# Designs tried in a protein design chat: VHH binders against Protein HEAT-INDUCED TAS1 TARGET 1 (HTT1). Part 3

Target 1, 277 residues: Protein HEAT-INDUCED TAS1 TARGET 1 (HTT1), of Arabidopsis thaliana (Mouse-ear cress) (q8lfw5)
Amino acid sequence: MESLLECFAITDGKCHPDCLKANNEQEDYDACQSAALVAVSLISSARVIFKIDSKYTEYSPQYLVDNVGKEEVEGEMDQPSCQYTVGNLLSYLVENVWTKKEVRQREMDQQRREFTVKDCFEFAFKKGLPRNGHWAHVGCIFPVPPFACQIPRVPMKGEVIEAANVSEALKLGMQQPAAARLHLFSPEFDLVGEGIYDGPSGNETRYVGLRDVLMVEAEKIKGETVFTVQICYKKKTSFVKVSTRSMILPLNGDDESQVTEPACLLVDFCIPRFSIN

## First folded at step 4 (VHH)

Design h15 (from c06 with V98L G103S; framework vhh_vobarilizumab_d1)
Fold by ESMFold2-Fast, scan of step 4:
Structure h15 (fold): chain B 277 residues (1-277), chain A 118 residues (1-118)
Amino acid sequence: as target 1 above (277 residues)
Amino acid sequence: EVQLVESGGGLVQPGGSLRLSCAASGFTFSDYRMAWYRQAPGKGRELVAGIYTGGSTSYADSVKGRFTISRDNAKNTLYLQMNSLRPEDTAVYYCAKLRYSSSWYDYWGQGTLVTVSS
């Protein structure tokens, strides 16, 4: 999974040093990286399940990281220049090579730009995605790659379907894996092992945050629905059983005295529903 | 080889009941999500009810409260109990084995005809 976060420079066959350093120094993926990884996994799964792709095809999560949220500049991504001669290409590289300050600023801007798995699905349906082997980490060095129009993007046609509750989520997950977000509490999540993650115990519990997950199975245990989710946490992929019991979640640290409505540990259920030819 | 054999279909009057059965062989039944689909003449195939390996169920809104899907892993059999049948329920009903690695209709049987008519 760590290799999927490596930034690849267009020159010298090496990852960009600042991007590689940042990725190697991170204990865990940030929210955008996690959303992109979950989104491409679910897109690849849906496309092979519905026979749109003849085999499991890996799509580029870095393309999502580099491009989701930049759509607010209308038409910017839709019209990459394909008209580079050797001279024009060299001029473009000289004029558009990012300085170290610009690379640092991009990294800071990327941390500020928040997007969800749903945003990734909507982007993929609007713009398509390149296969993992056909992308470069252009955001580190170039605003737009000189041959962006020649990078093969697979067009994708479909829509995002959301579920508001567990019953609707069971419908979404029946024919394909579904996305969800999981409320993580420490140390309970770290101690779950092969058991059922049941959220905060209240004894020295700390809220870690929401993590994007793949919902892959559901079972009924002692009258309650339990989902099995695939999660990447601290760069380690695992499968965890999660309770769907409604409970009071202490999401605000010292604001634990605040009265809140009971909530599910899993929220934001959605799938990419592809149009079948 | 995978085999799914549906039975229990027939002609029934509106308001009647039928129980469909699907006998499965050629795979480890307990490892797979199972579903009932139906197809009326001139219409596409639609999911009626599904059941996860762990027993959790889902239903189309049109049948919720009237139909019950269940499984018997010891007998390798899938069931659909259909109550309060309506003329709109007239269709060929298909048993399906679902697998994420291939397609949503990974394997299905030959179907059993349910006709709701006076």
Scores: ipSAE 0.373, ipTM 0.749, lowest interface PAE 3.6, mean pLDDT 76

Design h16 (from c06 with K97R R99G; framework vhh_vobarilizumab_d1)
Fold by ESMFold2-Fast, scan of step 4:
Structure h16 (fold): chain B 277 residues (1-277), chain A 118 residues (1-118)
Amino acid sequence: as target 1 above (277 residues)
Amino acid sequence: EVQLVESGGGLVQPGGSLRLSCAASGFTFSDYRMAWYRQAPGKGRELVAGIYTGGSTSYADSVKGRFTISRDNAKNTLYLQMNSLRPEDTAVYYCARVGYSSGWYDYWGQGTLVTVSS
């Protein structure tokens, strides 16, 4: 039961696309997978909000995982002619039914780069994105098929807008949901439930790391700005209220020579700003 | 400058009624979805009722049949008629402007306290 006040970006289980089935036994999505999932959700939301798409359209997060940061010759993916033979296609099908799944998965793991939601937006604006149905299973468990160059990509025109702080982030959220990264601490994050996540609270606290989130609502609670974020953590999608209070975060280990500065639990705010016709 | 100012809260006995008002300024009121939500001590914020630009409404199950949301576009005012009040309705009630395209909350009022007690 979702209210009329929930963001359009929040639909069912967008953190579990078919294209990532090869990763089913992972306890959690890696940073690149999480960034790609957040990026396509925000792109889909922005495109319907600004009436570029007539309805919510699912774009391929796997396309971002497979292509962001890869070395590419200028115009290579945009060539008007794409050629493959029946023999080439049959070879692909026969080999990948029997022997090539592990090779492809290993190549993805070895050549994977670290990238952010911002990198995903920039890539989408530069190269476009295929719809999820057109790239859902390519690169997950099989090598890229010989017809990949024929897979249509939807052009994306726009730019990434960033916010340096909570005040600027509130302005980003006025027209569309925004991306951010959240500093997770255990056990505090696991114990939040329907409360407000306030970060580290005790000496048994362990830093888990950054996780990509969608900021879907902002409100003031007792004079403090609180963001509601959608997060996929350990492959479960949930909504969490997050404090924006500045605090000292134990992000780096035990080096007492380092200066510890107050920080926000939420960082790296950005949106995909589409060009309007 | 966008402003939302709530009024009409107070102390009421169980079974009583209150009418909350929200005066909106600084934007074209008729173009926006509007909502009421509440926050009781120690709880997160809860959506109470919403109203679309065309007048269609939505309610939380806990208040359905007891509360009525309405709007007066000529007066730039949002209302919440609260009937058959219960102690569990005790909360600070907030008026919110909802982004037309996204369902995003982009502006909030400062809230008005409703206390239901004998």
Scores: ipSAE 0.000, ipTM 0.127, lowest interface PAE 15.0, mean pLDDT 72

Design h18 (from c06 with S101G Y105T; framework vhh_vobarilizumab_d1)
Fold by ESMFold2-Fast, scan of step 4:
Structure h18 (fold): chain B 277 residues (1-277), chain A 118 residues (1-118)
Amino acid sequence: as target 1 above (277 residues)
Amino acid sequence: EVQLVESGGGLVQPGGSLRLSCAASGFTFSDYRMAWYRQAPGKGRELVAGIYTGGSTSYADSVKGRFTISRDNAKNTLYLQMNSLRPEDTAVYYCAKVRYGSGWTDYWGQGTLVTVSS
């Protein structure tokens, strides 16, 4: 386990104090922020594991939150922010501060965009990512910083590799931590402790939803594959062992009323596979 | 101080079997994932089989169903059982300790040559 802990963590980022306070409310779950944090952790881990970065490097999850899932507009690289330099920052602030801050507040309030960890990986490989220090603070103040086109982004070359089953997930996770999503049921998940999370028990079970996790280890227990995942749930980061047994999941909601096929508690396995020259 | 010593390679006919062994010393064997890599002439290095600390295994598509990786933590030994060998399995096989944080796994020892020919 120590070798895994040396190379990855879910990072809090270094952000404006007000932005950190807003994001650190108890039981405040933001799916996009969660996906971005998991994606950055896995990108940073893969880059150090495969010697692309010489040290564990923090990339900006806020850059992903601000940019992933936006509709691509022709000529978007010619945005007003790209017309400003550090030298003419005052002009930009006078013209744009209130408008940009207002737009960001509305977007955050509405949670208009939805995206997954896979979307974050695809975005990073297409556009690159800035280091956390270059976007965390400014991104929290402005949705598009006045010199956004001049903020250095680290180019990233690679592809997203997915696995639809446990066997392929074991292959993905061998050389690097992998992303997955976990079906959470209450109170079962809250009561797991050092045991194995085995999904719904049936009597007074409530479906909480999907949560992004990092798959960090796998073991055989009584002939069954069990994954150890790192999860941030209710503002706590923990490691939980998860059963890979197929089972019928009572997913709450009318849309899922006809789902009777056995499913895995862990779904949507993927990794960022970097091209190595 | 870390040492991995491979053995068990040799010449075998197509359809034959070999068992490779890797004796590990100089580190806490049970704390690390272990793997077998191979390198054939004119080809890059590839991961053949891996085993997690808790015993779960992974295999390259080319060897699934034919090869079995296993570990004996009490003896600090890694194994690769190779069945239904094919000419394309001809390669030098390397035992490797998988390390996160330092990038690619270092090969320790000289490997063991497996030749599959008639």
Scores: ipSAE 0.345, ipTM 0.730, lowest interface PAE 3.7, mean pLDDT 75

Design h43 (from c06 with A96T K97A; framework vhh_vobarilizumab_d1)
Fold by ESMFold2-Fast, scan of step 4:
Structure h43 (fold): chain B 277 residues (1-277), chain A 118 residues (1-118)
Amino acid sequence: as target 1 above (277 residues)
Amino acid sequence: EVQLVESGGGLVQPGGSLRLSCAASGFTFSDYRMAWYRQAPGKGRELVAGIYTGGSTSYADSVKGRFTISRDNAKNTLYLQMNSLRPEDTAVYYCTAVRYSSGWYDYWGQGTLVTVSS
């Protein structure tokens, strides 16, 4: 297991000191930040596994949060950020960050678009990604660098490969960790411990929602495929074994009627496949 | 050093069977995913079958139901049981080891030739 953890050490539950949400006792879940963090982890892992990068390289999840799904009007996208050069960074910080930190954070939250890990991969392959040190951390006080247009992006060539079922997901995960989304039910997920998460068990079960996960291993237990996933949930990063057994999922919403056929707890399997062949 | 040695290839008639073996040394076999790739003349290498450390398996659509991958961690050996062989299965078959970690990449064997013809 330790060799698998090495590829994810940088993403292991560490919240930046200035991240507002990180100070809460409750789950600091933001779907866009979650998707961006998982996407960056998988891109960094794939790039080191296939020797595109000589060592595990941290790319910016905040760049994805700031840019995925936004209309790409090149002139308007670059020009405002470039009004401040390296030589006048202090002026930018005083005017736009130190005096308006809370207002900026609220404005960014309101302007966020919903996007998935797949959207992040597609964006990275189209636009590249800056290294994390060249862009703000997710949920931090500096959502946009003052000279963004001057920050180098690492070009990325590849495509997103999706799996429609467990058998295809096993193929995706063979040489690199894969992304998926997991249907969480409480208290079952909170009580899984070292066991196998098998979804809802009945009375007093509450649907929590979908959470982005990294599929890192698979094993066969009693004839069934069981995936080991890495998940960040309630400020804790853990590895959980998840059943792939088809079951009817009681999604407690206005659309309960749409969950009338057996489904897998894990959905939306995909990988970033870099061009190396 | 890491070494993978494939064996079991040969000439077989369509509809026949072969069992390939891959003997591994120089690393902790049980820590690695293992896979079989093949390369036909003039074509690139393609994944045929893979097996995770915990025993879950993956197959290319072209071989599903005909090929079975298995591993014996006590013997540091990977197997590929090939049934109902077809002329299009003719290729050099390669054993490879995969590990998710910084700086690691696939290890390859020398390959074993499988020829399916009448």
Scores: ipSAE 0.420, ipTM 0.755, lowest interface PAE 3.0, mean pLDDT 75

Design k01 (from d01 with S31Y G55D; framework vhh_7sr4_2)
Fold by ESMFold2-Fast, scan of step 4:
Structure k01 (fold): chain B 277 residues (1-277), chain A 121 residues (1-121)
Amino acid sequence: as target 1 above (277 residues)
Amino acid sequence: EVKLVESGGGLVQPGGSLRLSCAASGFTFSYYAMGWYRQTPGKQRDLVADIYSGDSTKYGDSVKGRFTISRDNTKNTVYLQMNSLKPEDTAVYYCAKGRYFDWLPGAFDIWGQGTQVTVSS
């Protein structure tokens, strides 16, 4: 569990000179990086809990950031890179980096999709994951490197299991750490301290958004199920107790985004379930 | 405040029996796994037995078939019945409160003061 905290404490990886992504507009949050970090933490935890890995093994979140949602274009780009030798590698980079950046930009403009922890699990089960040392986390998205097809990946065999409600989520959490997303309201979340986060108080509050969390504990307090979640928020890792009572959530001024029926602060519960041979 | 109080330890001859008790307070006892662990001087704590909220049990290989863990949720107490005791069972026995999610490393987060069990002739 200390290794999960250390992963969340990594705010800036070793930034490659070609990494030009500015954090000015999203100083404390990048949805894709968050999803990838949570996904690899849960995969690593599940693999050691079920004795698939003999010890906690760090897999590459950067591989997920670079590749989730790009499967078709990636296959074509990998093919040419496998044909180049060390002697002509520089020619390959000059000829292909710009073209790949243009294709990538067009793909991103057309699709404009973020990915979730669930998407990361599905991708890992389909493609496998390299260890962190083989595809280092550098805090941004890169073009597919030369010889990408030769980078060793660990096969991942399993499926994503989701929970539709708190009762099902509790059953998932009893087996292994589970992912969820938490509706954050400011300043209530910042002021929770050692108490139970129970959402908006109605006094000059604003909706911050959904944040990926790890469910690490549950307890019953006065008959209510309370989950303890691990969260990285504003570059700080913390453990927070969260109420599971249903409530009306004022998500924003957009009518389509407002929740008119009582809802849970925690949503999108899922786990990576590995096949045990 | 969570509190665990062990009792029932003592000196017994090989082949004898002892029953340990652990009285718990400060939490909703029936929701949590409870366990017994033991420690010999110079060694790490070893699992003796765990019991979950649904009464499922797990035993260490060295005690399986000889020891029985049980719980009484109305009395907030966990028990360890020790039969056919051997000199190798000599240790300080600790009661432990588990986490609700038992996969968490260090899954037993609260420990009692311990009770000495000595098996000698």
Scores: ipSAE 0.179, ipTM 0.477, lowest interface PAE 3.3, mean pLDDT 75

Design k02 (from d01 with S53W I110Y; framework vhh_7sr4_2)
Fold by ESMFold2-Fast, scan of step 4:
Structure k02 (fold): chain B 277 residues (1-277), chain A 121 residues (1-121)
Amino acid sequence: as target 1 above (277 residues)
Amino acid sequence: EVKLVESGGGLVQPGGSLRLSCAASGFTFSSYAMGWYRQTPGKQRDLVADIYWGGSTKYGDSVKGRFTISRDNTKNTVYLQMNSLKPEDTAVYYCAKGRYFDWLPGAFDYWGQGTQVTVSS
């Protein structure tokens, strides 16, 4: 019993298989983990740039993974778990772990819901974020620790600013690093190395999908504007130069406008813009 | 080719002031963090001051309140205003270019040639 209380009090993956699974998912591409990691990096950077934080402060990407999109199903955060004390933990386990496999399945299904970097920014501005040290031990699909709602969150005030095109994105990037999504084509992306990624070029081209990136540099190479993006691929962080040339992207009719009009390899530009106090 | 050229070093008496300048070329200056570091022979380089592309600054504990880092994006130049100089500030001062746009402490990929600052009577 003491061991069970310890698992809930210090959720560090020692006692619960689902915590280990969640941590291992970072080794593979996971859209939610990708979006959360990009969002936290950009929030931390913006808070230093706007002098809201006195130093670079790490916020919890796991908090975003665990909570973004949840309110649309359940409304406000579930308060019952906050009512359980250490002395009442057994009652919580009987009601929610030992007798309610349906509850566990619902929480697992919620964690499978996709969200974007923009959704992460909007959530952070609405609810705040805990520092990484305060949420690093809470990342289980189920059971959620009874005291999760007591983790201190840093309030965040601001808005998401989006850019519709490369010119607007350049203006965003002059103030702070920006989020974007990159259209990946194989084998072209895998073969870029130190070159410029210029999208699909061959008959054996396969569309891999969109990947979240941080735009960290813009430069002119041979008369063309080129963005350097930071991308996490298979748990390795790399930097890739990306062409901003407009081109027809073979996305299998995924978007009607994209098949009929030239599009950029980089889309969905946005930044977290903090309000001054 | 990235090029950083420092100037403004010299000999000054304790309590005096100096202004260092670093002229940068070969990259989009306004998009990068810039920094000043100093090194005494036989010691590792120490942070003096960083200024990030958004204007935020960070100072080494020994120089807080005495030194001010600033940048002029129109002139592609970063400055270090040094006031109330002490003998312990004697070192070679290096200008550094940040590797990335965001605040990545210690991630500088290009350095200038250095400029000597000597504080003695």
Scores: ipSAE 0.000, ipTM 0.179, lowest interface PAE 12.0, mean pLDDT 71

Design k04 (from d01 with Y32W S56E; framework vhh_7sr4_2)
Fold by ESMFold2-Fast, scan of step 4:
Structure k04 (fold): chain B 277 residues (1-277), chain A 121 residues (1-121)
Amino acid sequence: as target 1 above (277 residues)
Amino acid sequence: EVKLVESGGGLVQPGGSLRLSCAASGFTFSSWAMGWYRQTPGKQRDLVADIYSGGETKYGDSVKGRFTISRDNTKNTVYLQMNSLKPEDTAVYYCAKGRYFDWLPGAFDIWGQGTQVTVSS
């Protein structure tokens, strides 16, 4: 199951700024890359579980990173972008040769765009996804693939199902893995090991933020409902048991004066629900 | 299904040479990074060499300058040419496929039974 979610980067060559990156030991985290990786893992899992795909098929997380939130309007949704042809490839390469300054500017522009796992599912159901082999190299080499309009996409038919609470999330997870976001606190999360992560404790606690996770199992431990989640954190993929107890979380946000009601460490539960015809 | 079949191992004298081959099937070989790992009994697997889909190569410090990794995309085969073999090179050698379509540090799946290399002294 380690293949369901991995921290990874294409770092050993000249890659496009939009290439997927592994989180480093200092937690150089990218929320969009995280969301795309979780989304693709869950789409691939759902499609093989419900026998839509005959085998586990890897879809392109890079396609989501490159295209979610950059949608065209007015009837162009069913047609791929087609800016270049074989006849103008040289012009494309000349126009898209980047300097260090241009690469840095692109990275700054990318940092302004945000999307969630739910956004990724909605995008996939609307536009389909290419298989990993059809978009991985192109997205990492060029800012706009010269033959993007010719890359085959697998059509996806379904809808996003959300859960508002733990009880509803348990129902979602009965037949397939589910997405969620986890509130991380340091050092508690780093020290969990094989124990149960139960959130913040004491004055030395720092809120790290929300991280996308895959919910893979639920069980009762000492009378408490516990979810096992798969998470990529500090370039390490691991399985962590998480408490579902409601608690007041000391979130270090933009407005610390906001009154926060007791909440679960896991929030924003959803699944990709495929149509079976 | 992904299938990797290693061959070319054997018994060789110190200073000798061997060429390992890995025949791949079940995936688009030319799009994937490939690597060679080795494991001695009772120890963890360590990276020997890997090769990017674009042809760039990296080597473990212990084999740099002695081993050469290469690939033939028309035959779906990756090779490891081992020169100046030492007793410390004795191990089971495994062919590995990258987990994604490009090179990831340490992120390889090992699919085969491996091939034994023994350097006698």
Scores: ipSAE 0.000, ipTM 0.115, lowest interface PAE 18.4, mean pLDDT 71

